# Ledger of designs, part 33: VH-VL binders against Isomaltosyltransferase (ctsY)

Target 1, 124 residues: Isomaltosyltransferase (ctsY), of Sporosarcina globispora (Bacillus globisporus) (q8rqv0r968to1091)
Amino acid sequence: VEYEAEFGVQSGVSTNTNHAGYTGTGFVDGFETLGDNVAFDVSVKAAGTYTMKVRYSSGAGNGSRAIYVNNTKVTDLALPQTTSWDTWGTATFSVSLSTGLNTVKVSYDGTSSLGINFDNIAIV
Key: E = the ipSAE of ESMFold2; O = the ipSAE of ESMFold2 at other seeds; V2 = 0.75 times the mean of E and O plus 0.25 times the DockQ between their complexes.

## First folded at step 21 (VH-VL; framework fv_becotatug)

Design x3 (from w2x with heavy chain V34M; at its last look DockQ between E and O 0.96; V2 from the best seeds 0.70)
Fold by ESMFold2, look of step 21:
Structure x3 (fold): chain C 124 residues (1-124), chain A 120 residues (1-120), chain B 107 residues (1-107)
Amino acid sequence: as target 1 above (124 residues)
Amino acid sequence: QVQLQESGPGLVKPSETLSLTCTVSGFSITSYYMHWVRQAPGKGLEWLGVIWTSGRTDYNTPFTSRLTISVDTSKNQFSLKLSSVTAADTAVYYCARQWYGYSYGPFDYWGQGTLVTVSS
Amino acid sequence: EIVLTQSPDFQSVTPKEKVTITCRASQSIGSNLHWYQQKPDQSPKLLIKRASQSISGIPSRFSGSGSGTDFTLTINSLEAEDAATYYCHQSYSRPLTFGQGTKLEIK
């Protein structure tokens, strides 16, 4: 199930369309300040380990974003440099989710780096 | 205190290479995307190019074959070289810092500018 | 290349009046439009970012509006020190481009 960044709950960030190849109606940029994030309500039928995929672009260098689940930081996700700002990559990691509703955030915190373009997440 | 300062020769002969350095202080050049912009006397602003933290560059189309932007992170400096100059390259040259958080963005700090005259 | 066309090129203005400068983009650029002030023999100074967002240290009489292709810089209650050239700038895509400038002089 895919969750478009531009339809998540945006805090301190905004939707942009200035690079082609995004899914949906745009992507999110403007991670300027600590705590800027996009949040998603992710429901699963069973507690367990899921694969999370983050689709992004990082044209200036190797970036990173913090991932939170239910207000707990679960990783600093590496977002390796893409060939250009017009090229999209996918970063993948394992995430533990509780039965029912989980709040998943892609956040710029004190260990995060660079501006990046954030397109969507997928939970598998 | 954030400061940017351009330096280099103010007079360059036609067909030679214009070479400028921007020295920055109050921030690390590895944290921001840096640009060169020029302004011919009495004219508007013309974007020349950007250098990303990775060292990759993007140049304005007319300059693609003549312009090189480079960075020296150990000196907190970045530079431009413009080859095969003509009188049309006479301008005030500015270095500028891009606002954080975007692929492209506005320029929040500018150097004071340096006039480069191309004349025989 | 995205062309930014400012209007007017030049305006003679009186203090205390409201001044409006427009910038039109040759294609939609969302909110990726910024405004700068340049006084004689000075470098440009960022006034407004992303169409309408304020910049710390810039007087509140400066405001911006618009999205897409049509943008406006407004100076409410002009002051004599506002005599300068004003530029719009797009950061939507390379090459980054500026408008041709609008010169304001005090009448």
Scores: ipSAE 0.606, ipTM 0.888, lowest interface PAE 1.8, mean pLDDT 93
Fold by ESMFold2 at other seeds, look of step 21:
Structure x3 (fold): chain C 124 residues (1-124), chain A 120 residues (1-120), chain B 107 residues (1-107)
Amino acid sequence: as target 1 above (124 residues)
Amino acid sequence: QVQLQESGPGLVKPSETLSLTCTVSGFSITSYYMHWVRQAPGKGLEWLGVIWTSGRTDYNTPFTSRLTISVDTSKNQFSLKLSSVTAADTAVYYCARQWYGYSYGPFDYWGQGTLVTVSS
Amino acid sequence: EIVLTQSPDFQSVTPKEKVTITCRASQSIGSNLHWYQQKPDQSPKLLIKRASQSISGIPSRFSGSGSGTDFTLTINSLEAEDAATYYCHQSYSRPLTFGQGTKLEIK
């Protein structure tokens, strides 16, 4: 199931359209300040380990973002440099989710780096 | 805190190479995207190019064959070289820092500018 | 290449008046439009980012509006020190471009 970044709950960030190839109606940029994030309500039928995919662009270098589940940091996700700001990559990791609703955040915190363009997440 | 300062020769002969250095302080040059912009006397602003944190560069099309932007991380400096100059390259040259968090963005800090005159 | 056209090119202004400067983009750029002030013999200074967002340390009399192709910088109560040239700037796509400038002088 895919969750478009521009339809998540945005804190300190904004939607932009100035690079082609995003899904939906845009992507999120403007991770300028510690704590800037996009949050999603993710519902799963059973507790367990899921694969989370983050679609992004990082045209200036190797970036990173913190991933939170239910307000607990679960990883600093590496976002390797893309060929340009007009190309998109996918970063993948395993995440543990509880039955029912989970709040998942993609956040710029003290261990994060660079501006990046954030398109969507998928939980599989 | 944040400061940028251009330096280099104020006079360059036609057909030679214009060389400028931007010295920065108050931030790490490896964390921001740095630009060169110029302004001919009495004219508007013209974007020349950018250097990304990876070292990759993008140049404005008319300058692609003549312009080189490079970085010296150990000195917290970056530079501009413009080859084969003519009188049309006479301008005030600015270095500028891009606002953090975007692919392209506004320039939040500028150097004071340095006039380069191309004349025999 | 995205062309930014400012209006007017020049305006004589009186202190305390409200002044507006417009910038029209040759294509839609969303909110990727910024405003700078350049006083004589000085570097440009960022006034407004992303069409309407304020900058710390910039007097509140400066405000911006617009989206897409039509943008406005407003000075709500002009002061004598606001005599300068004003530029709009797009960061939508490279090459990054500036408007031709609007020069304000005190009458």
Scores: ipSAE 0.622, ipTM 0.884, lowest interface PAE 1.6, mean pLDDT 93
ESMFold2 (binder alone), look of step 21: mean pLDDT 92; pTM 0.946

Design x4 (from w2x with heavy chain S103A; at its last look DockQ between E and O 0.98; V2 from the best seeds 0.00; counts 0 for: pae O 2.4 > 2)
Fold by ESMFold2, look of step 21:
Structure x4 (fold): chain C 124 residues (1-124), chain A 120 residues (1-120), chain B 107 residues (1-107)
Amino acid sequence: as target 1 above (124 residues)
Amino acid sequence: QVQLQESGPGLVKPSETLSLTCTVSGFSITSYYVHWVRQAPGKGLEWLGVIWTSGRTDYNTPFTSRLTISVDTSKNQFSLKLSSVTAADTAVYYCARQWYGYAYGPFDYWGQGTLVTVSS
Amino acid sequence: EIVLTQSPDFQSVTPKEKVTITCRASQSIGSNLHWYQQKPDQSPKLLIKRASQSISGIPSRFSGSGSGTDFTLTINSLEAEDAATYYCHQSYSRPLTFGQGTKLEIK
């Protein structure tokens, strides 16, 4: 299932449409300050390890974002440079999810780098 | 304190190459993007191009064949070269830092600008 | 290429008056519109970003509004130091473009 960034709970970020190729109705940018994030409610039928992916654009260089699950940092997800701001890449990560509802957050924190365009997150 | 400072020759002959540098301090050149913008005397602002933190560049279409933007990270110095200049290239040239967090965005800090005159 | 058209080109204004400057984009650009002030022999200074967002260190008398194609910069209670040329700027798509400018003079 795919979770469009523009329909997540946005804190300090914004929805934009100025780079073609996004899914849904837009993408999120504006990760300007520490703590800026998009959060998603992810529900699973069984506790376990899941592979998730982020669809993004990082046209200036190699970016990164922190991934939080239920307020615990899981990883600093590398977002390798894309060919341009108009091309999209995917980056994957593994998370442990509890049965039922989990909050998954894509965040700009002290270990994050660069602006990026964030399109969606999905269970692979 | 964020600073950008343009420098280079103020007079260039037609058909030669205009060459400028922008020396920066007070911010990480691995995190911010530097653009070049020019302003002909008494006229408005014209975007020339940007160099991304990776070293990749995007240029305004009319300049694609004549413009080279580069960076020397050891010197905190950006360079602009514009070849085959004419009188139409006479302008004040600025380097400017883009606001963090976006692909394209506004320019929050500008250099003082340097006038380049192209005269035969 | 997105053309930005400002109005008026020039305005002579008495201190303490409210001033409005408009910028019209040739296509919808969402909120990707920014405003700058440029005083004679100086570089531009960012006043407002993304149509209406405040910039730290800019007096609160400067505000912006609009989205899509029609944008407004407002200076509430003009000060003498506000005499300058004002530019709008779009970052929606390359090439990045600026409006032609609006010059404000103090009467």
Scores: ipSAE 0.572, ipTM 0.884, lowest interface PAE 2.0, mean pLDDT 93
Fold by ESMFold2 at other seeds, look of step 21:
Structure x4 (fold): chain C 124 residues (1-124), chain A 120 residues (1-120), chain B 107 residues (1-107)
Amino acid sequence: as target 1 above (124 residues)
Amino acid sequence: QVQLQESGPGLVKPSETLSLTCTVSGFSITSYYVHWVRQAPGKGLEWLGVIWTSGRTDYNTPFTSRLTISVDTSKNQFSLKLSSVTAADTAVYYCARQWYGYAYGPFDYWGQGTLVTVSS
Amino acid sequence: EIVLTQSPDFQSVTPKEKVTITCRASQSIGSNLHWYQQKPDQSPKLLIKRASQSISGIPSRFSGSGSGTDFTLTINSLEAEDAATYYCHQSYSRPLTFGQGTKLEIK
């Protein structure tokens, strides 16, 4: 199931359309300040380990974003450089989710680096 | 205190290479992108290119064969070389820092600019 | 290449009046439009980013509006120090481009 960044709850960030290849109606940029984030309500039928995929662009270099689940930081996700700002990559990791509703955040915090373009997440 | 300062020769002969440096301080050159912009006397602003933190460059199309932008991170210096100059390259040359958080964005800090005259 | 066309090219203005400068893009650029002020013999100074977002240290009499192709910079209650050339700038796509400029002079 895919969750488009532009339909998440945005804090300190904004939707933009100036790079082709995003899904939905746009992507999110403007991670300017610590704490800027996009939050998603993710529901699963069973507690367990899921694969999270983050679709992004990082044309300036190797970036990173913090991932929070239910207000607990679970990783600093590496976002390796894409070939340009007009190309997209996918970063993946395993995440533990509780039955029912989970809040997942993609956040710029003190361990994060660079501006990036954030398109969506997928939970598999 | 964010500062950018251009330097280099003010006079360049036609067909020679224009060579400038931009010395920066007060910010991390591994996190911010520096662009070069020029302004011919009495004219508007023209974007030349950018160097990304990875070292990759994007140049304005007319300059791709003549322009080289580089960085020396140990010296906090960006360099611009423009080969085979003509009188049309006479301009004030600026280096400028891009606002954080975007692929491309506005320029929040500019150097004072340096006038380069190509005399023929 | 995205062409930005400003209007007017030049305006003689009276202090305390409201001044409006427009910028039209040759295609939609969303909110990726920025405004700069350049005084004689000085570097450009960022006034407004992303069409309407304020910049710390810029007087509140400066404001911006618009999206897509039509953008406006407004100076409410002009001051003598505002005599300068104003440029719009798009960061939607490369090459990054600027408008031709609007020169304001005090009359």
Scores: ipSAE 0.487, ipTM 0.866, lowest interface PAE 2.4, mean pLDDT 92
ESMFold2 (binder alone), look of step 21: mean pLDDT 92; pTM 0.947

Design x5 (from w2x with light chain N32H; at its last look DockQ between E and O 1.00; V2 from the best seeds 0.76)
Fold by ESMFold2, look of step 21:
Structure x5 (fold): chain C 124 residues (1-124), chain A 120 residues (1-120), chain B 107 residues (1-107)
Amino acid sequence: as target 1 above (124 residues)
Amino acid sequence: QVQLQESGPGLVKPSETLSLTCTVSGFSITSYYVHWVRQAPGKGLEWLGVIWTSGRTDYNTPFTSRLTISVDTSKNQFSLKLSSVTAADTAVYYCARQWYGYSYGPFDYWGQGTLVTVSS
Amino acid sequence: EIVLTQSPDFQSVTPKEKVTITCRASQSIGSHLHWYQQKPDQSPKLLIKRASQSISGIPSRFSGSGSGTDFTLTINSLEAEDAATYYCHQSYSRPLTFGQGTKLEIK
């Protein structure tokens, strides 16, 4: 199941279309300030470990974003440099989710780095 | 305080290489991107290129064969070299810092500029 | 390459007047349009980012509007110190480009 960044709840960020290859109707950028984020309501039928995939572009260098689940930081996810701002990569990690509704947040916090273009997440 | 300062020779002979330095302070060169922009006398602004924090560069198309932008992180110093210059390369040359958080963005801080004249 | 066309090229203006400068892009650029002021013998200074967003330290008489292809910089009550050349700038895609400039002079 894929969750498009531009349809998440955006705080301090914006949807843009100026780099080709995004899914859906756009991607999110503008992570300018600590606390800027996109939040998603993710429902799962069973508690357990899931694979989270983050589709992104990081054309200036190796970036990173903090991942929160239900208001608890679970990782600093590395977003390795892409070959350009018009190429897209996928970063993956394992996440524990509770049965039912989970709030998942991709956030720029004090351990995050660089601007990035954020396209979507997938939970598998 | 954020500061950018261009320096280099004010006069360059035709066919030679123009070489400029931009010394920066007050910000992390591992987090911000520096662009070069020029302005011919009495003319508008022309973007030359950018160096990303990884060292990768993007150049404006007319300059791809002549332009080299680089960084020396130990000196907080960016460099521009433009080879095979002609009178058309006479301009004030600026370095400028890009606003944080985007792929491309506006330039929030500029150096004061340095005039380079290409003349015999 | 995205061409930005400003209008007018030149305007002579009386203090306290409202001044409007337009910038038209050759293709849609969303809100990726920025405005600069350049006084004689000075570096450009950022006035407005992302079409309409204010910049700290810039007087509130400066405002921006527009999206897509048509953008406007407004100076609501011109002051004598606003005599300068104004440039629009797009960061939608490389190469980054500037408008040709609008020179404002005080009558």
Scores: ipSAE 0.703, ipTM 0.912, lowest interface PAE 1.2, mean pLDDT 94
Fold by ESMFold2 at other seeds, look of step 21:
Structure x5 (fold): chain C 124 residues (1-124), chain A 120 residues (1-120), chain B 107 residues (1-107)
Amino acid sequence: as target 1 above (124 residues)
Amino acid sequence: QVQLQESGPGLVKPSETLSLTCTVSGFSITSYYVHWVRQAPGKGLEWLGVIWTSGRTDYNTPFTSRLTISVDTSKNQFSLKLSSVTAADTAVYYCARQWYGYSYGPFDYWGQGTLVTVSS
Amino acid sequence: EIVLTQSPDFQSVTPKEKVTITCRASQSIGSHLHWYQQKPDQSPKLLIKRASQSISGIPSRFSGSGSGTDFTLTINSLEAEDAATYYCHQSYSRPLTFGQGTKLEIK
């Protein structure tokens, strides 16, 4: 199940289209300030461990973003440098989710680095 | 305070290499990107290129064969070399810092600029 | 390459008048358009980012509007210190490009 960043709840960020190859209608950038994030409502049938995939571009270097589930930080996700700002990568990690609704955030916090372009997440 | 300062020879002979340094302070060179921009006397602004924190560069197309942008992180210094110069390369050369959080963005801090004249 | 065309090239203006400068992009650039002021013998100074967003320390008489291909910088009540050349700049895609400039002089 895929969640487009541009359709998430955006705080301090914006939707842009200036790099081709995004899914949906755009991607999100503008992670300028601590606390800037995109939030998603993710519903699962059973509590358990799921795979989260983050599609992104990081053309300046190795970036990172904090991942929150239900307001608890669960990882600092590495976003290795992509070949350019016009190339997209996928970062993958395991996430524990509760039965029913979970709020999942991709956030810029004190351990995050660099600007990145954020396209979507997938929960598998 | 954020500062950028260009330096280098004010006079360069035709066919030689123009070489400039931009010394920066007040910000992390591992977080911000520095661009080079020039302005011929009485003319507008022309983007030359950028060096990303990884060391990768992007150059404006007319300059790809002549331009080298580099960084020495131990000295907080960016360098620009432009080979085979002609009178058309006479300009004020600026280094400028890009606004954080985007792929490309506006330039929030500029150096004072240094005039380079290409003349025999 | 995205061409930015400013209008007018030159304007002689009276203090306290409202001044409007336009920038047209050769293709849609969303809101990736920025404005700079350059006074004689000085470096450019960022006035407005992303079409309409204010910059700390810039007087509120400066504002920006537009998206896509048509953008406007407005100086609501001109002051003598605003005599300068104004440039628009796109960061939509490389190569980054600037408009040709608009020079404002005081009558």
Scores: ipSAE 0.665, ipTM 0.901, lowest interface PAE 1.4, mean pLDDT 93
ESMFold2 (binder alone), look of step 21: mean pLDDT 92; pTM 0.951

Design x6 (from w2x with heavy chain S31Y; at its last look DockQ between E and O 0.95; V2 from the best seeds 0.76)
Fold by ESMFold2 at other seeds, look of step 21:
Order: sequence, then structure tokens, then C-alpha cells
Structure x6 (fold): chain C 124 residues (1-124), chain A 120 residues (1-120), chain B 107 residues (1-107)
Amino acid sequence: as target 1 above (124 residues)
Amino acid sequence: QVQLQESGPGLVKPSETLSLTCTVSGFSITYYYVHWVRQAPGKGLEWLGVIWTSGRTDYNTPFTSRLTISVDTSKNQFSLKLSSVTAADTAVYYCARQWYGYSYGPFDYWGQGTLVTVSS
Amino acid sequence: EIVLTQSPDFQSVTPKEKVTITCRASQSIGSNLHWYQQKPDQSPKLLIKRASQSISGIPSRFSGSGSGTDFTLTINSLEAEDAATYYCHQSYSRPLTFGQGTKLEIK
């Protein structure tokens, strides 16, 4: 299931369309300050380990974002540099989710780096 | 606190290479992107290119064959070299810092600029 | 390449009046449009970012509006110190481009 960043609950960020190849109606940029984030309500039928995929662009260098599940930080996800700002990459990791609703956040924290363009997440 | 300062020879002969340095302070060059912009006398602003924190560059199309932008991170210095100059390259040259958080963005801090004249 | 066309090229203005400067993009650029002020022998100074967002330390008499292709910079009660050349700038795509400038002089 895919969750478009521009349809998540945005805090301190913005939606933009200035690079082709995004899914949906745009992507999120403007991670300017600590605490800027996009949050998603992710519902699963069973507690367990799921694969999370983050679609992004990081044209300036190797970026990173903190991932939270239910207000607990689970990782600093590396977002390796993409060929340019006009190309998209996917970062993948395993995440533990509880039965029912989980709040998943992609956040710019004190351990995060660079501006990046955030397109969507997928939970598989 | 944030400062950018261009420096280099004010006079360059036609067909030679224009070489400038931008010295920066008050911000991390590992997080901010520096652009070069020029302005011919009495004319508007022209974007030349950007160097990303990784060291990769993007140049304005007319300059791709003769422009080199580089960085020396140990000195907090950016360099611009423009080869095969003509009188049309006479301009004030600026380095400028991009607003954080975006792929491309506005320039929030500029150097004072340095005039380069291509003559004789 | 995206061409930005400003209007007017030049305007002689009276203090206290409202001044508007327009910038038209040759294609839609969303809100990726910024405004700068440049006084004689000085570097450009950022006034407005992303069409309408204010910049700390810039007088509130400066405001911006528009999206897509049509953008406006407004000075809501001109001060003598506002005599300068004003540029719009797009950050939508490479190459980044500027408008040709609008020179304001105090009369």
C-alpha cells in the first residue's frame, strides 16, 4: 500500500512539483528546520515485520531522515545521493508494526541531513 | 555572521581563463549549496552554476564547455574558472548561498561581488 | 529555459504611494519565484521567497503574490530608501533564470 507524501499530515514542510517523475500530485520538500515531518496512519491486520519503502530524491548528496512509529524513533534511514534532483531512488528497511493503526512519521531531526524531495512510502 | 567574499584579478585578457575564489564563513559547506551568478555592467543577473555538497556541479548551458566550479573544503573556498573569455564575460561575479531545504531555491546570502573586466 | 519578463522596466515613483511590479514566466513554475532588491553598487538582497513568503528583517511593506505564470511584488507605502532595481528569479528548473529587472527611482 502506497501513501503519498503530499496527502500525509504535513508539519513545517511544503508540496512541490518542480521535478518530474513523482507519483500522485506532487512531492514534499521544505524540510528546513528540526521537527519538520510528514505523518501517515498505517493500518495493518496483524502485528509483525513489514517492509517500508521510501521514494525520494537527494540530488545534493547523501541525505537521511528519521523514521518514527507510534512516536518512537525506529531508525535514521539513509537516503543515498541520487544521480540528480530529476531522478528518484528508493530506500528500504524492515519495520515492526502493531495490529491496527500505526502512526508512521518521516522526520527531519538532529541526526538528519540535507534537503530531500519525499515522494511516498509503501508498506509491504 | 554568514559571509561570502569573492576575490581574484580584476583584469583578464581575451582568450585567457578568468579565475575567482569565494571564501565563506558562518555556515557549514557540507549542508549549504553555493551558486555563482554574474551581472554585466548595466545588465541583469545571470546564473552560472551550482556546486552541490557532494562536489557535483550543474552549469548553465552556454557555459558547460568552459566553466569549472570547485570547492576546497579544508579552506572553505569555492573556485570559479571560465576559460576562453571575451569582452562579453565582463561582469560583476557573485557567489551566493541557497536557502536550505530545497532542491533549488532562492539565494539568502550573497558576496559583495568582484568586477572582472576582459580587455585588450 | 524559462524566461521571466518583468513590467515595467522603469518607474519613477513618489514616496508613500503603492507600487506594483509584475513578473511573468514563460511556463508554469508553481510558487518557485523569488524577489530581490539591488541598490546601486550593492549585491542583491532577498525580499520575498516562494512567491509570497516573508523574509526576516525585510520591512512588512514588501509583499508578494501569484502562482503559476503571473507574479506581483507590492511595496505598500514607498519609502525613499526603496529606490533600487528589483529582480524576480525562478528556481523551478535549470538553468535558474532572472527577470530583466525593474528600476524604481524616487521623484
Scores: ipSAE 0.689, ipTM 0.903, lowest interface PAE 1.2, mean pLDDT 93
Fold by ESMFold2, look of step 21:
Structure x6 (fold): chain C 124 residues (1-124), chain A 120 residues (1-120), chain B 107 residues (1-107)
Amino acid sequence: as target 1 above (124 residues)
Amino acid sequence: QVQLQESGPGLVKPSETLSLTCTVSGFSITYYYVHWVRQAPGKGLEWLGVIWTSGRTDYNTPFTSRLTISVDTSKNQFSLKLSSVTAADTAVYYCARQWYGYSYGPFDYWGQGTLVTVSS
Amino acid sequence: EIVLTQSPDFQSVTPKEKVTITCRASQSIGSNLHWYQQKPDQSPKLLIKRASQSISGIPSRFSGSGSGTDFTLTINSLEAEDAATYYCHQSYSRPLTFGQGTKLEIK
């Protein structure tokens, strides 16, 4: 299941369309300051470890974003440089989810770096 | 305090290479992108290109064969080289810092600019 | 290439007057439009980012509006020090481009 970034709950960020190849109706950029994020309600029928992936573009260099689940930081997800701002990459991470509703956030926090374009997040 | 300062020769002969530097302070060159912009006398602003934190560059199409933008991280210094110059390259040359958080964005800090005249 | 067309090219204005400057993009650019002020012999200064977002240290009499293709810079109650050339700038795609400029002159 794919969660489009532009349909998540956006805090301090915005939807943009200025680079082709995004899924849905756009992508999210504007991670300018600490606490900027996109949040998703992810529901699973069984508690367990899931692999999730982020589709992104990081045309300036190696970026990173913090991943939170239910207000607990899971990882600093590396977002290796893409060939350009017009190309897209994927990065994966493991996460423990509880039965039912989980809030998953892609956040810019004190360990995050660079502007990136965030397209979607999905369970793999 | 964020500062950008352009420097280089004010006079360049036709067919030669103009060479400018932009010395920066007060911000991390590993996080911010620096652009070069020029302005011919009495004219508007023309974007030349950008160097990304990785060292990759994007140039305005008419300049791709003549323009080289580079960085020396040990000196906090960006360089612009424009080869095969003509009178049409006479302009004030600016370096400018891009607002953080976007692929492309506005320029929040500019150098004072340096006039380069192409003349015999 | 995205062409930005400003209107007017030139305007003679009186202090305290409300002034509007328009910028039209040749294609939709969302909110990726910014405004600069350039006084004689100075570098440009960022006034408004992303169509309507304010910049710290810029007087509140400057405001921006619009999205897509049509954008406006408004100077509410012009001051004499606002005599300058104003440029719009798109950061939607490369090449980054500027409008041709609007020169404001005090009557």
Scores: ipSAE 0.698, ipTM 0.908, lowest interface PAE 1.3, mean pLDDT 93
ESMFold2 (binder alone), look of step 21: mean pLDDT 92; pTM 0.948

